# VH-VL binders against q17rb8r558to768: the designs that were tried, part 38

Target 1, 211 residues: q17rb8r558to768
Amino acid sequence: TAELSHLTKNVPIFVCTMAYPTVPCPLHVFEPRYRLMIRRSIQTGTKQFGMCVSDTQNSFADYGCMLQIRNVHFLPDGRSVVDTVGGKRFRVLKRGMKDGYCTADIEYLEDVKVENEDEIKNLRELHDLVYSQACSWFQNLRDRFRSQILQHFGSMPEREENLQAAPNGPAWCWWLLAVLPVDPRYQLSVLSMKSLKERLTKIQHILTYFS
Key: E = the ipSAE of ESMFold2; O = the ipSAE of OpenDDE; V2 = 0.75 times the mean of E and O plus 0.25 times the DockQ between their complexes.

## First folded at step 19 (VH-VL; framework fv_romlusevimab)

Design x6 (at its last look DockQ between E and O 0.88; V2 from the best seeds 0.00; counts 0 for: pae E 2.03 > 2)
Fold by ESMFold2, look of step 19:
Structure x6 (fold): chain C 211 residues (1-211), chain A 119 residues (1-119), chain B 108 residues (1-108)
Amino acid sequence: as target 1 above (211 residues)
Amino acid sequence: QVQLVQSGSELKKPGASVKVSCKASGYTFTNYAMHWVRQAPGQGLEWMGWINTYTGEPTYAQGFTGRFVFSLDTSVSTASLQISSLKAEDTAVYYCARGPYDYGEFDYWGQGTTVTVSS
Amino acid sequence: SYVLTQPPSVSVAPGKTARITCGGNNIGDKSVHWYQQKPGQAPVLVIYYDSDRPSGIPERFSGSNSGNTATLTISGVEAGDEADYYCQVWDYDSDYAVFGGGTKLTVL
């Protein structure tokens, strides 16, 4: 259903936490408004909703990530256990409300692909360096912390052969941002980036801080 | 087929009590909330509250927090409304209605139980 | 608390279109459900989530909701459509259901 994959108007927004492309985001839903939002998403076949963090000035952040519903278990007491995974990133254009939950008109974000051969070479070199730094950081964690990350977020995604094949860039970048204890404002700025080079540079700075 | 069957009409004196039952069939009883709606003679629909059919926890609308008690017997898929210390203004048709555990619709209703309170 | 306003009555000739309104502050931000109640009978759901039609409800029944007004539309009205019609929303501050006062549809 190609029409359902490009939802951009009156998109339901769950205001809660940071979500990232390719990263699982399990949810426990108790509030009637979000229970309705989830049930309608399944009934209509869209099986998607946006995730944004709260914002003091605008109710919710200007950037977010679509969550794709993989499975929902509606409990008898009205709670829902929702298994989701991050999809496309977006920028908020216009805010609205429906049934007590936020909605938005959005535009999707994709990385701007680098076409210059020298720039591609430099991007590969930067990628390999930062990936190696991420692997070193992860291997140097104590087993207890590594196990907690694996349990909650899954394993670190494998290095991708084509760095620019995916519209959001390499999955391991998003996984790393999800597991690092970084301020949400900083994570939000990285989520909004359309340059893989800028994202890798920012990740490198984060890894240096935590190493 | 989903069906809600309510107990028969009641004629009571002020100060008495009454119990209206609502027996559900055709679906998993605990998957849906049970709501109660009152309709006084010649008047509109008035939501009284609901009961969580899994936990048994009731929620009462404003004005129904005293003499009105929602209860369950899940072994027979039955919700009940008990009204104590009956007053003349309690004269109404009382409906049970099935709803989801969110801001959804009341898709199935009982046939209604008329409670008449007269001296 | 949240208030819904309906006209007390609407009259429509057979075969014509009836429009029953439900007014509320920012009602377009809520999902509106509609119920038909014939004399001596329980309410029956005819429209939910503003415009969705339950199985068994004729296509002549439709709904819309925007701004401060939701509308139930019945095209090609028949004598059998004579009933009271109620709109209903949820007040998400209280988690209470709110009904409109009802509209009596008369087919003359």
Scores: ipSAE 0.585, ipTM 0.822, lowest interface PAE 2.0, mean pLDDT 91
Fold by OpenDDE, look of step 19:
Structure x6 (fold): chain C 211 residues (1-211), chain A 119 residues (1-119), chain B 108 residues (1-108)
Amino acid sequence: as target 1 above (211 residues)
Amino acid sequence: QVQLVQSGSELKKPGASVKVSCKASGYTFTNYAMHWVRQAPGQGLEWMGWINTYTGEPTYAQGFTGRFVFSLDTSVSTASLQISSLKAEDTAVYYCARGPYDYGEFDYWGQGTTVTVSS
Amino acid sequence: SYVLTQPPSVSVAPGKTARITCGGNNIGDKSVHWYQQKPGQAPVLVIYYDSDRPSGIPERFSGSNSGNTATLTISGVEAGDEADYYCQVWDYDSDYAVFGGGTKLTVL
């Protein structure tokens, strides 16, 4: 619901892997602290928590992505399988702790819209180019890898007519970022960007490297 | 409704053994851990440990190792506490309490079992 | 070991508000649960996760937790509220459950 989407204080943080907007993020949870976190998220009705990668200097990275709980399977042995999907990106403002898991005060990230018509045109061109490159990259993958990606992440989202309709930009960019075999720090840098142009440029650079 | 029913009061001599049982009903026994809490006369609550009702793995708090054994009979949804080599200081009310596997609250308690150790 | 500190006793007149504190280092970073124990009875959960109330527990019971102190508040105290109250947390360093020493609430 709309009221729950504005959770910005004491957001529970799952410190594990990268998560991205619109990208499914299945979790196998076995630690009691995170089991508790998930249970409380459901009980309170938020059904959300933040995902951040570990940081060497801090407990977790300065940027992350909210995960929406779609379904939880509680196993008798104390484990749980959690079906989640990426929501809003966020920047960490303050770190805390609760019941052994990390919490954070956060601010949500949204892309800065481009208003100039020429810039929009250029952005579209860049977008289409990079999308094509992404498709080519994916098609050229070995069948085994392609199948694994499809099984875990699903199909690459289609191009959107309006590149600036969503606060996080096109979904395929995040899908691609999730499947590219790059360092999490690199992925994190892209996640933190509020410019679609910058993200596309960085993604293009990665694709070029793997071509 | 959820119920935890414990065995009756026990009077034992020092050096003897006692086994307190806790029968659960009204819920799936293995979905929750079973905890044990001791309360000496006129004293507060003391957590003894817990047992995983699915795996059977016990965890004992410091001070409750050796003479204290948690066990299960899942066929009858029963958790048990055995105390061997009883001492006078073991005189207390012993409670079983249900809790989630994520270290949450103890939402249901047995009625308690009084164990008196006297020569 | 982690320690919870409660006042040994609190007295309150009927109809007034009782506040029972539970002190602990950075207890605000922990979820505090509260149990009521009447004489000769087993403990009963009255507050869990700082401020949540189990079904069947009157709205008069409430909880808060911040900093180094958690508080159980009982508004409109009744004679039937006379009992021992225990706070409880989990020490995630040792994975032990920890109880406070208990507070005897006397209704005057």
Scores: ipSAE 0.856, ipTM 0.925, lowest interface PAE 0.6, mean pLDDT 95
ESMFold2 (binder alone), look of step 19: mean pLDDT 94; pTM 0.956

## First folded at step 20 (VH-VL; framework fv_romlusevimab)

Design y1 (at its last look DockQ between E and O 0.72; V2 from the best seeds 0.77)
Fold by ESMFold2, look of step 20:
Structure y1 (fold): chain C 211 residues (1-211), chain A 119 residues (1-119), chain B 108 residues (1-108)
Amino acid sequence: as target 1 above (211 residues)
Amino acid sequence: QVQLVQSGSELKKPGASVKVSCKASGYTFTNYAMHWVRQAPGQGLEWMGWINTYTGEPTYAQGFTGRFVFSLDTSVSTASLQISSLKAEDTAVYYCARGPYDYGEFDYWGQGTTVTVSS
Amino acid sequence: SYVLTQPPSVSVAPGKTARITCGGNNIGDRSVHWYQQKPGQAPVLVIYYDTDRPSGIPERFSGSNSGNTATLTISGVEAGDEADYYCQVWDYDSDYVVFGGGTKLTVL
């Protein structure tokens, strides 16, 4: 069955919103199909499911993010409150269905590490500039918006010593993309990127737009 | 341990009413839906519908939207089925069964209540 | 609405393997649950989600589901396995429960 398969085969897919690595994604679930999907993931011990946005051609997008279940509360009124956090990004290889919810065979994505010393130096310089720009943007927000971000997403993650240690790059990049009001198609494009340099460049463009 | 205990068998005449009760124990009553299943003599299982034990909202299968009423008394963890204007064709065993609030299985069943409608 | 079809009866010699089928359009895209009912008793869950066994059900009970057919398999059949067997799915378009018509297993 899909709920007992390997983490890359017949992976349950929640078709709803954009999720990002390291970013919390709290969910309220009403539909019996998704309530079943959540309960089975806990029962089988996988405690994960994929999150994808919808797509007009393929029912859901070609890229998504795994959500790790941290806690679930099944409410008697038929709702579930699910506390998740983003894990690995993936590409969809094949689509399926079980019990009315989507499934997929997937391939995990990781950033391609830069090994050239000059490129590493340039990457660090770009990172530090964009990080400073992000900090300035956050500090200049109106109190109302800053408070809402802190409540829903928490503080901007601290700088990381090794920019390429994590397979998805620095956590603050994903935090920023989650809080910024950007076009969903642009968000999906950035999710699929395996280049930290390209991601930082896109973030820089977004931040200058909001300045 | 989880247990569903139903009321005793009933012998009724056509036109009467009957109430079948199902008392749950060993779990939080409102965390599971309660389903009703009918089995006429010599026949198979027929799903009648379910009731949300937290909200009290019933859902009836097609053909059970008239004389059949699901109800609850959550203070005593009891679900009930009332059948009014009994007909001979209502003669059956009536089961309650617990299910999750999703497309899951019926893991615990009551012992069944035989309702016999005879002139 | 969605229909499940089971053979009315199956006969199997003691110690052999019984196979009880449950037919439905694209039933492989649905989770199938199986119940055993002995005369005068309530149904008992024996297989759920196509292949899973509840605690206390012997491993000689197994299930499969693909295409248009789900199958309950009982290996090493014993006289105590004589019962009616029902398959059940959810119709996720209507949110209604559907039972098969039942199969009487006879051990001869």
Scores: ipSAE 0.695, ipTM 0.871, lowest interface PAE 1.2, mean pLDDT 91
Fold by OpenDDE, look of step 20:
Structure y1 (fold): chain C 211 residues (1-211), chain A 119 residues (1-119), chain B 108 residues (1-108)
Amino acid sequence: as target 1 above (211 residues)
Amino acid sequence: QVQLVQSGSELKKPGASVKVSCKASGYTFTNYAMHWVRQAPGQGLEWMGWINTYTGEPTYAQGFTGRFVFSLDTSVSTASLQISSLKAEDTAVYYCARGPYDYGEFDYWGQGTTVTVSS
Amino acid sequence: SYVLTQPPSVSVAPGKTARITCGGNNIGDRSVHWYQQKPGQAPVLVIYYDTDRPSGIPERFSGSNSGNTATLTISGVEAGDEADYYCQVWDYDSDYVVFGGGTKLTVL
């Protein structure tokens, strides 16, 4: 149901790796607690759970991304292969536990829209520049690495005409963030940003570093 | 229809062995774990452990190691509990129960097998 | 070891509401399942995951779980509800399944 799509209380949290909006995130689930979590998500009809990286201080990071379950393959031995894709970003408000897995009360993150025409123009220019740099970076990768990225994450999304149509901004930015070999702490900082301009600026900085 | 059918009542002497069987039907046997639960006369339910019906790996609760052995015959969708060196305190009803591989609820139970150990 | 505590007995008049409690340390952090067992019969699952009912179980049966107490509630109690009731959880610290001591529900 529509109500289930906006789960904000006691959201099950899979503590593992970074997840991003629109980016596929295949999972191999073998721990009982997460088997239970996945099964329950299917049974209740939500078909969603949060993904957060581990944090030594707080068990898991303050920011994460919801994962939408597209398909679950249950293996005879109890393991599961879960096909998921990134949805909404969130900030953790409260942490909890259920059946050995973490839960959280969350608030969803959305980009702040830019309304000024001059700012929109500047944002577009920055976007196009960084996109070009991203393409160049990817094209200059060794064939082996490029193939691995394509196999795991798919192709880089195309440019969007309306940069502010989606609450999370352009999809290619998240794809790029997912494939760039940067520290999760850095990735988290970008994930938490509500400004597309700020994200683009950070992404550009990373690209420059790897050029 | 899911069914778990257990073997009949057993009367044994102390020191003897008994094997209780639990035949599953109406579902894919290996998709669910099989648990064993003991209930002594007038007492509550006691979890004994479980067996992975796909791998055959048993897990025993504390107090049910050594004399208790879980086994499978997957060809006939049957789980078995063997108790060796029977004692009077082993007198109880033994249940098999189906559960998921995530320690969730037991949604189907066998009818129980009464094992009486008497001199 | 994780322990679940149930009252040994609860009595209720027909048509009234029975509440059977299951106590455990931070039991709210665990999913509680409830089983009904009539004399000479195998247990039957009546509530799972704190609040969910299996098919065939009347709506009169409901569950709640928070803090240190889970509760099975039976509204409009009938004579046929007289049975032993057991709560059960998974102790994820030990990977053991744990049952409560059981509660005998008597319909007066």
Scores: ipSAE 0.872, ipTM 0.934, lowest interface PAE 0.5, mean pLDDT 95
ESMFold2 (binder alone), look of step 20: mean pLDDT 95; pTM 0.965

Design y2 (at its last fold request DockQ between E and O 0.77; V2 from the best seeds 0.78)
Fold by ESMFold2, look of step 20:
Structure y2 (fold): chain C 211 residues (1-211), chain A 119 residues (1-119), chain B 108 residues (1-108)
Amino acid sequence: as target 1 above (211 residues)
Amino acid sequence: QVQLVQSGSELKKPGASVKVSCKASGYTFTNYAMHWVRQAPGQGLEWMGWINTYTGEPTYAQGFTGRFVFSLDTSVSTASLQISSLKAEDTAVYYCARGPYDYGEFDYWGQGTTVTVSS
Amino acid sequence: SYVLTQPPSVSVAPGKTARITCGGNNIGDRSVHWYQQKPGQAPVLVIYYDTDRPSGIPERFSGSNSGNTATLTISGVEAGDEADYYCQVWDYSSDYVVFGGGTKLTVL
């Protein structure tokens, strides 16, 4: 079962959209290949698959996010309603194919923890500043947009006591990236970052641009 | 228990029509596609196509788009194969087989219906 | 127009191991399903998704698939294993099902 939770070889890849750790990713699947992929993941007990955006040169991007299946409803008309949530981020090492869908050998990504006490202090200061900016942005949205975000993504996750406890950093960062209207090319760069400082700096830049 | 029970063997003359039925039981009929497979005497299995049991939309393999018609009666969980303008080369065993609504396997088969076309 | 190639026949002594091959271009990129058909009977699924065995099929039936060849392996063959064996895949470009030509297994 540990191999099932740490799948790294011939991982099924759904090539569609950006997914982020901790963020819900509801899917409406109609293609037989992806319906098969999902049914097999349930039958084998893995209950997960990778999500990558398309890439013009390599079919799909070099980075992605694992999706954990929470619930599946297979409709008789050939559609599937799949309730997923983002898990571990990964880098693609090798590309393959199975049953008409993409596969990959992958390497999981985690943030590099900052150990220096002065750097931890600076990181906390940056985090608190950017979190405050994100809260202000969210509160200043028109009611319609705020309601849409709350309906589809839920509320912004509360800041965490230990900024580096989670392997992917604070959940609110990923929530914010999921709801902001950013170019997928720039979103992919943030997904691949292993530095919380760099991620926070990028988020701050995005928030300033949309202020 | 899942079962697919087909109609009995048929002896026909060239130019006639035949309808082979396949009655499903032991599962929700519309949750699985129904496939048709032909086997001429001494020959291998030949896929003829399938029908979506929920929408009623058929898909025919190449070579089966003319005289062959798949149909359903969902009220009695039955799929049917109609063959018109029968030819001697239509002599075969015709199977129905259940499959998922994806690129999956055929886990249950009917017993087969022998159609013999001779003058 | 994906094509599967099987040997027409395979002979094996009782208690020995039979290997039935299914050739196809990049067949390792597809899931292979295997069916057993005894004379006068309907086919029965014996292996699916290359290696999985349905309930009721003996453990001595196994499958493998890589490169251009999938193989059905039957260890400890018995007289009751005499049958025709068909491999099957999907052709994803046409959404059609493809069967191999079948292999007659004789136990002698």
Scores: ipSAE 0.673, ipTM 0.854, lowest interface PAE 1.5, mean pLDDT 91
Fold by OpenDDE, fold request of step 21:
Structure y2 (fold): chain C 211 residues (1-211), chain A 119 residues (1-119), chain B 108 residues (1-108)
Amino acid sequence: as target 1 above (211 residues)
Amino acid sequence: QVQLVQSGSELKKPGASVKVSCKASGYTFTNYAMHWVRQAPGQGLEWMGWINTYTGEPTYAQGFTGRFVFSLDTSVSTASLQISSLKAEDTAVYYCARGPYDYGEFDYWGQGTTVTVSS
Amino acid sequence: SYVLTQPPSVSVAPGKTARITCGGNNIGDRSVHWYQQKPGQAPVLVIYYDTDRPSGIPERFSGSNSGNTATLTISGVEAGDEADYYCQVWDYSSDYVVFGGGTKLTVL
């Protein structure tokens, strides 16, 4: 299973919406090519595929997120509801095609760790500040919107003690990015960042705009 | 045990109609599409199209529209192929084949039904 | 229309390796399935998705697919392997299933 988690060659790519680490991404699959893709993913044991937003120039974006298949509900007519969750972020190195769906050679993205104690302290402060702002933003949303978000994405993850424990940083940042009504290009820019500080800064900017 | 059992050989005159049946067993009928493949004497396999076993929606390959009709009787897990206005050129073995809904492999085939059209 | 090209016949001595090719434009971008058909019988799936073997198919059957050519390889050919072999793909552009013309494998 560990070996399969590091698939980097000919990764099947679902071209649809943004996906983020740790964020659930339910899919309703009705196209044969993606039916096939999912079926093969299960058969081969990988149980994962990449998710990328469409791109006008390159078919799909240069960055994406792996999706882990948790469950598949096959419908009698051939459609399926796929329960997935975001895994590792990746950068596309090469594009291909298989059975009508896109494939890619990829490299995984991981955050660059901050080692300086002062920088870590500053990062923590920024993190806590932005988290607070995020909470305030969410609480100030209309009940209807809040309920919709909770239904689709679940609750906002709690703050983590170690901000650099996960290669993708804190989960709440991705949750927030997923629920913020911003342009996919903006979201993509954040997804591609390997600096938590940069992500937080950009997220803060968005929150300020919507506050 | 998955099985597709087709109806017996048919001898027809030109202009007549024939209905070939394919009864499925050993699996949930609606979980797989049913494809039809024709093989003329001494010739290769030719895909005719498929039918969605759940919705009943047929899809016909080019050259198999009009006189060819796919149908279902889900109560008995049976797919059928009807050919009307038979021609000598319709002489062939007709196969039903199970496949996923993603146009993948045909993992199970009927034994084939020989249809001979002769004056 | 998408076309698959197979040699009409291949001959091989017992115990040797037979290779049956299936040509198609960018066939590597498609999953190829292979069927064995013995005289008077229905086709049997022997390879699916380029390389995978169904249950019950001997390991001496293998497949590859790259570029414009897919290949069914039968190692240690036996007399019982004499049959017609067909490759098949899904043309995702037209949603058609396409078969090759078939290859008659003769065991000498």
Scores: ipSAE 0.901, ipTM 0.954, lowest interface PAE 0.5, mean pLDDT 95
ESMFold2 (binder alone), look of step 20: mean pLDDT 95; pTM 0.964
OpenDDE, look of step 20: ipSAE 0.871; ipTM 0.932
ESMFold2, fold request of step 21: ipSAE 0.643, 0.648, 0.656; ipTM 0.850, 0.855, 0.856
ESMFold2 (binder alone), fold request of step 21: mean pLDDT 95, 95, 95; pTM 0.966, 0.966, 0.965
OpenDDE, fold request of step 21: ipSAE 0.900, 0.899; ipTM 0.954, 0.953

Design y3 (at its last look DockQ between E and O 0.78; V2 from the best seeds 0.78)
Fold by OpenDDE, look of step 20:
Structure y3 (fold): chain C 211 residues (1-211), chain A 119 residues (1-119), chain B 108 residues (1-108)
Amino acid sequence: as target 1 above (211 residues)
Amino acid sequence: QVQLVQSGSELKKPGASVKVSCKASGYTFTNYAMHWVRQAPGQGLEWMGWINTYTGEPTYAQGFTGRFVFSLDTSVSTASLQISSLKAEDTAVYYCARGPYDYGEFDYWGQGTTVTVSS
Amino acid sequence: SYVLTQPPSVSVAPGKTARITCGGNNIGDRSVHWYQQKPGQAPVLVIYYDSDRPSGIPERFSGSNSGNTATLTISGVEAGDEADYYCQVWDYSSDYVVFGGGTKLTVL
């Protein structure tokens, strides 16, 4: 079976927590519906599924992140440990269901590139400032919290020279968003943004709040 | 090669008990659930339930509680179905079938065991 | 309880295409599996997850599932295809496995 890199129709959705581009998202799967989902994902060769937070009105949020399966460990009792990493962000266009798990037709999100040289300069300055603030925030955390974050999410990605090389912008922004103790609704708002400037601005606001 | 081999045909009197065995080979026994399916003469397939081959926990379909007991002997990769207080309506072919732990497809079946209950 | 409905019998001439339907409420939201059972034999999986074929099953066998109807299609029917066919789903609301009533395919 050929791997489908751009699955947009009937994408299986794991309804659980927030996921972010480039951020590892280990999963422990024990429900039959999701066991089936994972098994099917592997069998079909897609090795991908969407991650969305729950929503009281719509079952799951309007935005999410694709997860790429890197490795699956099937346990004898039917459970599975799934090693995944965040891929593309998406917006939900249509919701469905298959074998008890949610599905969606989706549209992938990509950042809008800034073309003006002055705007690029300003964006870089903002980026560098917020990155510095993020580093300071992380360094000032208590050792036990810092260790927990490092164990679960890994190290903060380095600053990128080209801010617009990746469709999702700098990886450290998503890492930071994942580790910041903010409300999922707030995180979701940032995930849905197609402007790096807007994301940086919101992240900066959060950092200021926790400083 | 995956194989499920069931015990031989049984002829029993009403009120008696019968135990049907299903021996698995060619795969890791505990990696798959074992399901039981009944087929009365001239009738369709009827799902009876399943047993978790790792934990030993059985789940019975409606209508198959009480007199029906699923069990395991993992040392010999064998699942068993015991029917107590046999009735004439228990006359059927009983199948064991392998399935994943996600209620997916039954990819391998035993050859079936005919149980006849007659006075 | 979730119910699957199959026609009791379907007849087809050799070389023609047989279609066996399996009806269920929103069955499209469920994965349908199909089994072939010849007289005196155990069932054999012929289609799983609506349209996938196990190894060893001829390409003549195909499946589809949408809305309230799943269909097993057998093209170029042969005498050896005469059998009973059963559809099966998992009812995720009750955690029960459900079989259809079966369809006897007769090759004329």
Scores: ipSAE 0.865, ipTM 0.929, lowest interface PAE 0.5, mean pLDDT 95
Fold by ESMFold2, look of step 20:
Structure y3 (fold): chain C 211 residues (1-211), chain A 119 residues (1-119), chain B 108 residues (1-108)
Amino acid sequence: as target 1 above (211 residues)
Amino acid sequence: QVQLVQSGSELKKPGASVKVSCKASGYTFTNYAMHWVRQAPGQGLEWMGWINTYTGEPTYAQGFTGRFVFSLDTSVSTASLQISSLKAEDTAVYYCARGPYDYGEFDYWGQGTTVTVSS
Amino acid sequence: SYVLTQPPSVSVAPGKTARITCGGNNIGDRSVHWYQQKPGQAPVLVIYYDSDRPSGIPERFSGSNSGNTATLTISGVEAGDEADYYCQVWDYSSDYVVFGGGTKLTVL
């Protein structure tokens, strides 16, 4: 995480898909620009790049997630197989370009903790309710879809005792957002949220729509 | 140690053909692209194109899509450039150069092969 | 099609600093590679990615790139530095390589 906090200027941006904290994001890369971006990230030791979804008005979205490179295999056919996992969320401050790929100056996002005991109690109540809804939704999926999710994303993370310990909130929330078949606007909206209550409420609305 | 060794210089008449070879050693041949660069007498470097050493797919720069053919023999780690229907204007030094499969640099070059076309 | 421009020649006294420019529209958004070529020899990579130095190249070779100009700088110039110098980028619209016209460095 210390390495992530030092990378805020001219951050390389892969413009492709939505990424989330803690969620694996395996990539197959064949475009020369991104193959270069990844090779340079390894050579310089940063081993990280930002992931943003495309945006018609601004080339890429105003929010994204850093991907930490876990492993890279450069294939003889010119492709790269890149094993990444999501790290810190960020907001785009300024856009740039290098070697045909996008760059950005960014600021990192973290959840704002609630300290009021009544609010903490309400938050835990909401969390437990939405977690139960998520488990029910997942168990009611057709076997084919559930198997595909497990193969690509792994198991749903176990619930956490301390809801506010992680800077981005509970990992299961991000896993769920990664697997839910939702509109990109909702995905970006939740990614940008600094309130766990707001995030849980939005997830609840999505799950209710699918039930 | 990475090395690119090219075939010897050639003296040809107009209308003939020539084949310049470039034998690579010291690395996995198919992990890098092979580029061809021409330098006419007293002139600068002119990129002719490259060949994907794994797939065999060539890419030719504008002006090099007709009489110029890139080929490979991966069993002996060799890239070749064939020039047909030679013209006096083809007189030049021809270099092979290794590059990554991205927008990277040419870190190793062959020694060059001089092709002279005269009547 | 992307175009690079270099001065045809640069003269510098021994021990002084040579600066060889490579002009291009928004070249600062591209990585610039530099090659040295002595008479009768193949080019040799001396700078890549604007400012990185390959193993075996003396520290007196350096590079910079911003705006519309990339610069190869050779400090403490020696007679052995007399050569032609080429800048090179990629044209992302065509995926073609582009070389500058070359600059002959003369050490007087």
Scores: ipSAE 0.681, ipTM 0.859, lowest interface PAE 1.3, mean pLDDT 91
ESMFold2 (binder alone), look of step 20: mean pLDDT 95; pTM 0.964

